# VHH binders against UPF0764 protein C16orf89 homolog, part 24

Target 1, 326 residues: UPF0764 protein C16orf89 homolog, of Danio rerio (Zebrafish) (Brachydanio rerio) (a7mcs3)
Amino acid sequence: DVIDNILMSLSKGITYFDMQGSNINLDGVVGYIILQAQLREATRTWPHSDFLSLSQRAAAISMLKRLSKSLSTAASTLQETDPKYFKEFEPILDSSFWSLPGEWSSTDPSLVYTSVRAMECYDEHMSDKCMTFLLGTWKDNGTPCIVTKTCRDTMTQFGCPHYSLSHQLLYFMIGTMKGCSKMLKGDLRLSRVNITVGHYKRIFCSNMMKSNQDIFKNSLTGQMQDIFIENILLCGLVGFSDFYKLDWLQSILTWQDQEAGCFGKEEDISHIFEEFLDAPHKRVKRREKTLTDGCSSHMTGVAVSALGGFLNFYLSEQDITKRPII
Key: E = the ipSAE of ESMFold2; O = the ipSAE of OpenDDE; V2 = 0.75 times the mean of E and O plus 0.25 times the DockQ between their complexes.

## First folded at step 17 (VHH; framework vhh_sonelokimab_d1)

Design C24 (from B21 with G53W; at its last look DockQ between E and O 0.86; V2 from the best seeds 0.85)
Fold by ESMFold2, look of step 17:
Structure C24 (fold): chain B 326 residues (1-326), chain A 123 residues (1-123)
Amino acid sequence: as target 1 above (326 residues)
Amino acid sequence: DVQLVESGGGLVQPGGSLRLSCAASGFTFSRYAVGWFRQAPGKEREFIGAISWSGDSTFYAISEKGRFTISRDNSKNTLYLQMNSLRPEDTAVYYCAKATGWPFYDESSYDYWGQGTLVTVSS
């Protein structure tokens, strides 16, 4: 049963958070915040009442209660250990910030870039700064929904790979969830084409899909696994359900450390070799934290929230009242 | 043998409407985005608009100002351009083209072009 496999994995991930949540950085905690939103929605809308479905829902409710308690502790620790970053990103540390998709859509292979840059387009400092302008946290009592020329140019440029691509999508997601959609439209002076926020999201996710297809076809190593999962998390959260593929789910499930419940342990010599050679898909965000047990805060966070997306998608597939009748 | 053949051009009065067609053959039409360009005498070829492979995403140059509508019929392998409220400045050769990817407003994103159809807007 696909739902049972997802719930088992999430239970292990939440147990890991119970034990290690105070050591997980902000990026990892955001993953668990998104999972909290996903579990809240899943338990509210669980579609069936047979015995198996009732036991699955009960497990999800139990996990939601445990997760909510652990999150309050983790948030307090972040406030103490990284107070500047906490202040800048406090709004996204609330599960009510994250809207879940109401309808499903598909990516569009005809929107894939004709060329992709070999190197990331910008670094983590740039993306964080642009997001604080959207959130209004760039200074004390800052005005939200500020889109500077630099940020518009950076976040609307096409052809970016890997993490700069995924963070372009995240920028538009945060802007939408904050209510900044009017300020996010493209710069008509450069392209002379009207490109809507919906267009940007579909263009970015169509390219994130192409990237994931290439990664899955060729190799699934260390940092490639991290970006592979992040693309599923973000584009699934926007509503692109073609990211919720069974063989992709099965791969993610095999990457979980069965004892610790985390993701991202360095068990692949090929990944270590690529780090030595400055792999071209370097993470655009430099606040990654590897814990003493070898687990990755970021990969664990994106994995549990991607799995929460799989949960909600497959539950919605079971709900025949939401399928069209012909 | 990829071919794109525009039709429907001709003489039309200012304020009138015209519907261009582009018949595609020699490739799987439903797997590619397609676009419209035009070239007026003495000007560079300019992007008009494009439509994604399924027709669910459309993109328009701001110069069309809401007067033009792009559509496609994948069962007929045909791309359409509906032009309304035509003006003498719309006089141009109109080209359809097969896209290889995004961005659709760059000519370098297209690998095959039709020969064009002339649209003349005058009384």
Scores: ipSAE 0.783, ipTM 0.924, lowest interface PAE 0.7, mean pLDDT 87
Fold by OpenDDE, look of step 17:
Structure C24 (fold): chain B 326 residues (1-326), chain A 123 residues (1-123)
Amino acid sequence: as target 1 above (326 residues)
Amino acid sequence: DVQLVESGGGLVQPGGSLRLSCAASGFTFSRYAVGWFRQAPGKEREFIGAISWSGDSTFYAISEKGRFTISRDNSKNTLYLQMNSLRPEDTAVYYCAKATGWPFYDESSYDYWGQGTLVTVSS
């Protein structure tokens, strides 16, 4: 069934992480951290107690144990190999930082942009900087929940495509999870309406939904696969259940290297990203690391996290009346 | 043909209330966001607020939030604007419009407009 397929994929992904975790970059590790949170939730709220369900839950528990161990090692390695970036994003390398949705909602097609920019709105350095202001890691013992005018204006602009869009959402997610209550305070733009953080999240995810729909219909290249999965991860994490489409899941599962358990192995995503930077639509790069085995660190982390989201969603959708209790 | 027809305008005293309606036809009303604008004599058209397709999300101009409430009834293909605590400066022709997408505060995001209904706030 769907749950088994997800668990199987996750098992492979975790196995891969166990082997290659020390080589995975921070972005990839964040994905696995999110997965840790998702698995904890899944095992805690597993809906059925029939034999099959118990078996599945046991598998998830086992995966969680393995993942937890590997994450400790990976985090230590990151601290040594990329201390600056580690320090900047250390707070999000804790599974407890990541809140999971308590309820499900659907995106709003009427919030899709009338026009989308051809190019990414900003670069990774900009988004990282803004996120560190939220996290308080912009300096040693920095004050958290700082929102500069530049960050606010950049992260609230509309019409951004691809990764600039997803990072806008991530920015607001981080702010929310950090407990930043005044993210929109000080916005003096007269052209703006009273837009809440919730509105921004809904607007962004609605456009990410449109993007995913378009990607799914047209072409799923390596880069498009990555952003496609990232959108599912982030918007699913926010609580938009309409990202957890079965046909999307099926496609994602086919993208996993069945031997290694990683994602992005078939294509050199880094080269694709470089090529796209020279193209009319420039992407906002995240720190990408292609491993020696050809796998994408980022795509692997994003994929397993997205799959963790699928797991929790499908568990929550199970009819408790359909399975007997042992 | 897409048609939007506003109604409910009229003369009202300062501090009074008025409810405008916009009847939509010629398109699947429930699939589109719709918004309210107004234009006073000699002034530019200004955004009042808008409501998403399902009604789950409403957006208001900062200046109007709290006094105006936008709602919709998809079963009746009707958009509403409840205006409270009206002021002389609220005197304008009020327009409903069909949104093509976000952002709702931009006139360019709308492809069809009603003829408007006049609201006069005067003692």
Scores: ipSAE 0.901, ipTM 0.964, lowest interface PAE 0.4, mean pLDDT 92
ESMFold2 (binder alone), look of step 17: mean pLDDT 86; pTM 0.877

## First folded at step 18 (VHH; framework vhh_sonelokimab_d1)

Design D21 (from B21 with R31S; at its last look DockQ between E and O 0.84; V2 from the best seeds 0.86)
Fold by ESMFold2, look of step 18:
Structure D21 (fold): chain B 326 residues (1-326), chain A 123 residues (1-123)
Amino acid sequence: as target 1 above (326 residues)
Amino acid sequence: DVQLVESGGGLVQPGGSLRLSCAASGFTFSSYAVGWFRQAPGKEREFIGAISGSGDSTFYAISEKGRFTISRDNSKNTLYLQMNSLRPEDTAVYYCAKATGWPFYDESSYDYWGQGTLVTVSS
């Protein structure tokens, strides 16, 4: 049962958070915040009333209670250990910030870039700064939904690889969820073509799909697993259900440390991965944290929230198992 | 061989409407975006708009906003351009073209072009 496998994995991930939540950085905690939103929606909309379905829903409710308690403690710890970063990103540490898709769509391979840059287009400091302008946290009592020319040029640049690409999508996601969509349309001058927020999301996710297809086909090593999962998390959360592939799910499930419940348990691979992606710009995510047990805070966070997306998708499409019969 | 054949051009009065078609063959039509361009006498070719392979995304030059509609029928391997409220400045040869990828507004994104169909807007 695919739902049971997802729930078992999520339970292990929540147990890991119970034990290590105070040591997980903000990026990892956001993944669990998104999972909280996903579990809340799943338990609200659970579609069946037979014995198995009721048992699965009860397990999800139990996990949601445990997660909510652990998140309260983790948020308090983040405020103490990194107060500036906490203040800048406090709005996304609330599960009500994260909108879940109400309907599904598909990416379009005709939107794949004709060429992709070899190196990341910008660093994490630029990305974070642009997001604080959207959130209104660039200063105490700052105005939200500010889109500077520099940020618009950076976040609408085409041809960016890997984490530059995923963070361009995240920028538009945060802007939409904050209610900034009108301001995101504000400077079309450069392209002379009418490109909407929805267009940007589909262009970015169509390229993230191409990237994931290449990663899955050619070299799904530990180095590429983190971005592979992040692409699923983000584009699935936007509503591109073609990211919820069964063989991709099965791969993610095998990457979980079965005893600890975390992901990314290989320090040397993380270092090599950063060097391979962008030699002049080492480590796109400068706030990455590898715990003393070897687990990756970021990869664990994106994995549990990606799995939460798989859960919601398969619950909404319960008849998917009957697709081959027709 | 890849072929793109425009049709539907002709003479139309100002304020009128015209529908262009582009028949495609020699490639999997639904896998590729297709765009419309035009070239007026003595001017450079300009982008009008494009539609993604699935048909779910359409893109228009800002100057053409609201007057032109691009659509496709993947079952007929045909691309369409509906032009309304035509004016003399729309007089040009209209080309359809096959895109290899994004961005659709860049001519270098296109590898095959039709021969064009003439649209004349005049009294």
Scores: ipSAE 0.835, ipTM 0.941, lowest interface PAE 0.5, mean pLDDT 87
Fold by OpenDDE, look of step 21:
Structure D21 (fold): chain B 326 residues (1-326), chain A 123 residues (1-123)
Amino acid sequence: as target 1 above (326 residues)
Amino acid sequence: DVQLVESGGGLVQPGGSLRLSCAASGFTFSSYAVGWFRQAPGKEREFIGAISGSGDSTFYAISEKGRFTISRDNSKNTLYLQMNSLRPEDTAVYYCAKATGWPFYDESSYDYWGQGTLVTVSS
């Protein structure tokens, strides 16, 4: 069934992490941290107790154990090899930081933008900076939940595409999880709308849904796969269940290197990004663009965490007979 | 053809309440956000609020939050505006409109408008 397929994929992904975890950059590690949180939740709330379900749960428990060990090693390595970036994002390298959805909802297509910008709105350096202000890691012993005018303006602007859109959502997610919701405000002009954090999340995910639909219809190659999966990860994590489409899952599963267990192999994701977006605002290059084996750290982390989301979603179905078989 | 028809306007005393309705036809109502605007004599049209297609998201102009409530009944293809604690400055023609997408506070996001219904708040 679908659970078996997800678990099989995750097992491969975790095996890869066991081997290459010390070489995976922070972005990739964050994905595995999220997966850790997801597996903890899944194993805690596993809904069925039939023989197959118990076997599946046991497998997930085993995976969680392995992942936990590998994460410790990976985190230590990051702290050593990239101490600055590690310090900036250390708070999100804890699985307890990440809240999982308690209820599911669907995106509203009526919230899709009337117009979308052709170019990214900002680079990852900008978004990272704004996130560190929320986290309080912008300096040693920094005050958290700071929202500068620049960050407010940048992270609340509408019409942003691709990673600028996904990172806007991530910004609000981090702010929420950090307890900064009261500081996350939109336009305060009287002639404008009082937009809440919840509104922003709904708006962003509606547009990410549209983006994914378009991507899925057209080309699912290279950088577009990464964006596609990232949108599923983030919006699914927020609680939008309509991102967990079976056909999307099937596609994602085919993108995994079946031998290595990683994603994004044989392509330089950063290079592809430059080609497709041709934007002045580019992704910030991290320590490694690709691993020595050709795999993408970012895409691998994003993919396994997205799959963790799929796992929890399908486990939320109380009627096991309704679970898809693929 | 897309049609939006407002109703429920009239004369009301200060402090009174009024409920406006907007009957929609000619499109899949639940697939689109709809909004309320008003235009007072000699003033520009201003955004009051809007509600998403599913009804799960409601947006209000900051100045109107609390007094006005927007709702919709997708089974009846009807948009509502409940106005409480009305003031003389609320005197205007009230319009419902169909949104093409976000942002709902921008008139340019709307492609169809009703004829409007007059609300007069006076003692």
Scores: ipSAE 0.911, ipTM 0.967, lowest interface PAE 0.4, mean pLDDT 92
ESMFold2 (binder alone), look of step 18: mean pLDDT 87; pTM 0.879
OpenDDE, look of step 18: ipSAE 0.908; ipTM 0.964
ESMFold2, look of step 21: ipSAE 0.824; ipTM 0.937
ESMFold2 (binder alone), look of step 21: mean pLDDT 86; pTM 0.873

Design D22 (from B21 with Y110F; at its last look DockQ between E and O 0.81; V2 from the best seeds 0.84)
Fold by OpenDDE, look of step 18:
Structure D22 (fold): chain B 326 residues (1-326), chain A 123 residues (1-123)
Amino acid sequence: as target 1 above (326 residues)
Amino acid sequence: DVQLVESGGGLVQPGGSLRLSCAASGFTFSRYAVGWFRQAPGKEREFIGAISGSGDSTFYAISEKGRFTISRDNSKNTLYLQMNSLRPEDTAVYYCAKATGWPFYDESSFDYWGQGTLVTVSS
């Protein structure tokens, strides 16, 4: 069934991490941290106790154990190899930081933008900086939940495409998980006064849904696979269940290298990102890392964490007979 | 053809309440956001609020939040505007409109309009 297929894929992904975890960048490791949270939740709330379900749960428990060990090693390595970046994002390298959805909702096609910008709204440095303000890691012992006018204005821009859109969502997710209650305080724009964080999340995910639908319909090439999966990861994590489509899952599973267990192999993800960005708002390669085997750290992390989301979604179905067989 | 037809307008005393309805046809109602605008004599048309296709998201202008409530019944293809604590300054022609997408606070995001219904608040 679909659970078996997901577990099989995750097992391969974790095996890859066991071998290459020390070489995976922070972004990739964050993906595996999210997966750790997903697996903890899945194993804790596994809904069925038939023989097959128990076997599946046992497999997930084993995976979690392996992953936990590998994450410790990977985190230590990151701390040594990139101490500054590690320190900036250390809070999100804890699986307990990541809240999982308690309820499911669906995106709303009526919230799709009337127009979308042709270029990314900002680069990754901008989003990283704004996130460190939320996390309180912008300096040593920094105050958390700081929202500058620049960050607020940038992260609330409408019509942003691709990664600038996904990072807007991530910004609000981090704020929410950190417990920041005044994310929009100080916004003096009359048109924005009654727009809540929840509204922004719904607007962003609705547009991400449209984006994914267009990608899936037209051309789901390697160049678009990364953002496609990232949208599923983030919006699924926020609680939009309509991202967990079976045909999307099937596609993602085909993108995994069946031998190595990684994603993005033989694709230069950095070039993919640059295709979406024009100067001055280009994605900075920085910690983006293509491994020696050709795999993408970012895509691998995003993919396994998205698959963790799929796992929990399908496990939330109480009627096991409704699980698809693929 | 897309049609929006407002109803429920009339004369009401200050402090009174009124519920407007907008009957929609000619499009898949639940897939589009719809909103309310009003235009007072000698003034520009102003945004009151809008509701997303699913009805899960409602957006209001600052001036109207608390007194006005927007809702929809997708099974009836109908948009509603509940107005409470009405004031003389609320006197206007009220319009419902169909949105093409976000953002709803921008009049240019709306492509179809009703004929309007007059609301007069007077003692």
Scores: ipSAE 0.897, ipTM 0.956, lowest interface PAE 0.4, mean pLDDT 93
Fold by ESMFold2, look of step 18:
Structure D22 (fold): chain B 326 residues (1-326), chain A 123 residues (1-123)
Amino acid sequence: as target 1 above (326 residues)
Amino acid sequence: DVQLVESGGGLVQPGGSLRLSCAASGFTFSRYAVGWFRQAPGKEREFIGAISGSGDSTFYAISEKGRFTISRDNSKNTLYLQMNSLRPEDTAVYYCAKATGWPFYDESSFDYWGQGTLVTVSS
């Protein structure tokens, strides 16, 4: 029944995208791109052949077909609407860019920071720039896998909260998926300890887990819902399955607007984070887009892709052939 | 109440090997990272390496040179340091320590320390 609830929510999210996809910004569309990758994997590896499982798989196949059709239209619109941003991030608008986990792992609470900053360490412009250096889109015919000292120092800094933390993880995810093998070359100043890309991902996700546990206990409104879901999406994509908690799933399902199928129609709290992230530049996050119906493009995108991660996780729990022996 | 007790130190020939143990008690061992430090005569204490609570992540000082291996056995509440290809400059008191969090290379991240075990590498 959990799988049916996920599929129903995804169907509503895909219907929303059918109707509003031309108004959803690039960040939101990436969420649907990731969902496309997740549905392809789920339908390819569906574990059982009883009647219920075959019916669920058929529904997923139908949703994948609808989603793929809508995505081709949305990509064309993004190219027209924001051609510079589209060109910079076009590589991640392909579902084949996004690797899905082959094995599940867990975060480690012993890796939680001794101290966390109260405010974001850097803004979205900095992280976007660093990502274009990895993607090779920082200029026409740019070399990919460029890691500047500024970007390395920023993205390996410990103690960052919320979005600066999640974007540090995303930076390493993009580098890995692009095939950048030397992301840490020359990083001897920060720690004098040999810390691998895999270490960074586990440290970041262990802190994202701590943050989500605190958010779930103390506050689940506005911007906190958005970062809560983003952490599940990103760390789940890395393979940290302890993010796929039933009570977290049930909360996400209640946040979906049942009429529209989108997420984030209550946005007043999001301005608090914009003030903390960029106090002199109050109010405006450059890539946030609130649609005329009040839906958040970003939150809708991270929600559908996080739900796709839940789908794949719960399907893998049904498949005994994919569980470790012992 | 929290206690960390190192053992296995002693005199070793250059090029030899030695395995240190650290018996832990008074806390939930598997919940915390634990690490090894050393202090040579007349020098500052230096980080050698650490291992996360689950045991899935190990971290080594760049100066480690690939000769040391850290492991833990959570069923025995014990941390280990396997030292190979020992050199005279490895002569030091070796300390086991319990971390409160990341980063493990910062001594302020550790709240409890063992009393140390002496390793002497000499003919």
Scores: ipSAE 0.798, ipTM 0.929, lowest interface PAE 0.6, mean pLDDT 87
ESMFold2 (binder alone), look of step 18: mean pLDDT 83; pTM 0.850

Design D23 (from B21 with A61E I62V; at its last look DockQ between E and O 0.79; V2 from the best seeds 0.83)
Fold by ESMFold2, look of step 18:
Structure D23 (fold): chain B 326 residues (1-326), chain A 123 residues (1-123)
Amino acid sequence: as target 1 above (326 residues)
Amino acid sequence: DVQLVESGGGLVQPGGSLRLSCAASGFTFSRYAVGWFRQAPGKEREFIGAISGSGDSTFYEVSEKGRFTISRDNSKNTLYLQMNSLRPEDTAVYYCAKATGWPFYDESSYDYWGQGTLVTVSS
């Protein structure tokens, strides 16, 4: 059944984290932190008590225990290897930071932008900076919930594609979870229309849904797989359950490396670059690593947390006969 | 043939109320946002508000201070504007329009417009 398939995939992802968690960067670790929150909620509220359901819950409890131990080690390693980034984002490295949805809603296709930019609206440095203002980590003992005019303008501009769009949503999610909702409402003098925080989240996720539908209809490439999964993770966490589509789940499951348990394996990336680069550039020694795992920290992180969202979504269906059979 | 037909306009006294209707045809009504605009004599057409295709999200021009309410009945293909506490400065031709997407406050987001219905607020 679908629960078994999700649990098998998550178990492999947690085993990967047991073995390679010290090499996973902060972005990937956040994905495992969100999974920890999702497993804690799932095991606390597991709805059925037949033999199969009890066995599934026991497996989830075992996975939660393993994950929690590995996360402690990974956090220590991040402090050593990237102390500035760790300090800036330490608040989101706690599973209690992440609120899970208590109610499901749907996106609205009428909220899709009339036009979308071809290029990302801003880079990750701008996005990270704006988030540190919300978290209060922009300096030692910084005030939280600061919304500068530049950040407001950047994070509320419409028509952004891909990662700038998803990070606009993430900005509002972090602000909400930190308790900054009053500051996020903004200065209405720049807009003659009252657009609430809830409106922004629905507008962004309606456009992330359109983007995922377009990506899914076209051939999925490795780069597009990552943003496809990120959109599911983020909008699912907000509560837009129309992202939890069976055929999307099935695709995600096929992308997992069955031996390593990770996502975004380097072998796939090498094939893409071989088509566009000469063979000598493929062997450039400066890019070689002592361990050639090929896995993407970010894609692995968003994949395990998106799967945790699927788990909680399907468990919330009280009529077990409505769950898909694969 | 996409058509939008407003009705319910007329003469009303200050402080009164009116409900405008917009009958839609020629497209799948529930898939598109629809909005209300108005144009007073000698003025630019101005956004009043809009409602998403599902009806779950409504957006209003800030200065209306809660006097106007937009709703839709997707089973009847009809958009409504309830106007309360009317003032002489609300005198205008009121238009409904079909949006192609966000943002709903830009006229460039709309591809079809009704003919308008006149609302006159005077004693």
Scores: ipSAE 0.785, ipTM 0.925, lowest interface PAE 0.7, mean pLDDT 87
Fold by OpenDDE, look of step 18:
Structure D23 (fold): chain B 326 residues (1-326), chain A 123 residues (1-123)
Amino acid sequence: as target 1 above (326 residues)
Amino acid sequence: DVQLVESGGGLVQPGGSLRLSCAASGFTFSRYAVGWFRQAPGKEREFIGAISGSGDSTFYEVSEKGRFTISRDNSKNTLYLQMNSLRPEDTAVYYCAKATGWPFYDESSYDYWGQGTLVTVSS
């Protein structure tokens, strides 16, 4: 069933991490951290106790154990190789930081933008900086939940595409998980006074849904696969279940290197990212790491964590007979 | 053809309440957001609020939050505006409109409008 297929894929992904975890960048490691949280939840709340279900649960437990060990090693390596960046995002390298959805909702197509910008609104440095303000890691012993006017205005822009859109969502997710209650405080734009964080999340995910639908219909290559999966990961984490489509899952599973267990091996995704960014807004090169075997750290992390989301979604179905066979 | 028809307008005393309805036809109602606007004599049309296609998200102009409530019944293809504690300054022609997408607070986001219904608040 679908659970077996997901577990098989995750097993391969974790095996890859066991071997290459020390070479995976912070973004990739974050993906595996999220997977750790997802596997903990899955194993804790596994809904069925038949023989097959128990076997599946046991497999997940084993995976979790393996992953936990590898994450410790990977985190230590990151701390040594990039101590500054590690320190900035150390709080999100704890699986307990990541809350999983308790309820499911669906995106609303009526919230899709009337117009979308042709290029990314900002680069990853900007979003990282804004996230460190939320995390309190912008300096040693920094105050958390700081929202500058620049960050607020940037992260609330409408019409942003691709990664600028996904990072807007991530910004609000981090704020929520950190417990920041005044994310929109100080906004003087009258037209936005009554727009809540929840509204922003819904608007962003609705547009990410539209984006994924368009990608799925047109082309699923290289960078498009990466952003496609990232959208599923993030909006799924927020609790939009309509991202967990079976045909999307099937596609993602085909993108995994069946020997190595990684994703993004066919091309260097880091070079393709530039096609979507304005000249002054480039992705951070140090965060884009293609491994020696050709795999993408980012896409691999995003993919396994998205698959963890699929796992929890399908496990939430109480009737096991309704699980898809793929 | 897309049609929006407002109803429920009339004369009401200050402090009174009124519920407006907008009957929609000619499009898949639940797939689109719909909003309320009003235009007072000699003034520009102003946004009151809007509701997303699913009805799960409502957005209001800050000045109207609390007194006005927008809802919809997708099974009836109808949009509602509940107005409480009405004031003379609420006197206007009220319009419902179909949104093409976000943002809902911008008139340019709307492609179809009703003819409007007059609300007069007077002693």
Scores: ipSAE 0.908, ipTM 0.964, lowest interface PAE 0.4, mean pLDDT 93
ESMFold2 (binder alone), look of step 18: mean pLDDT 86; pTM 0.877

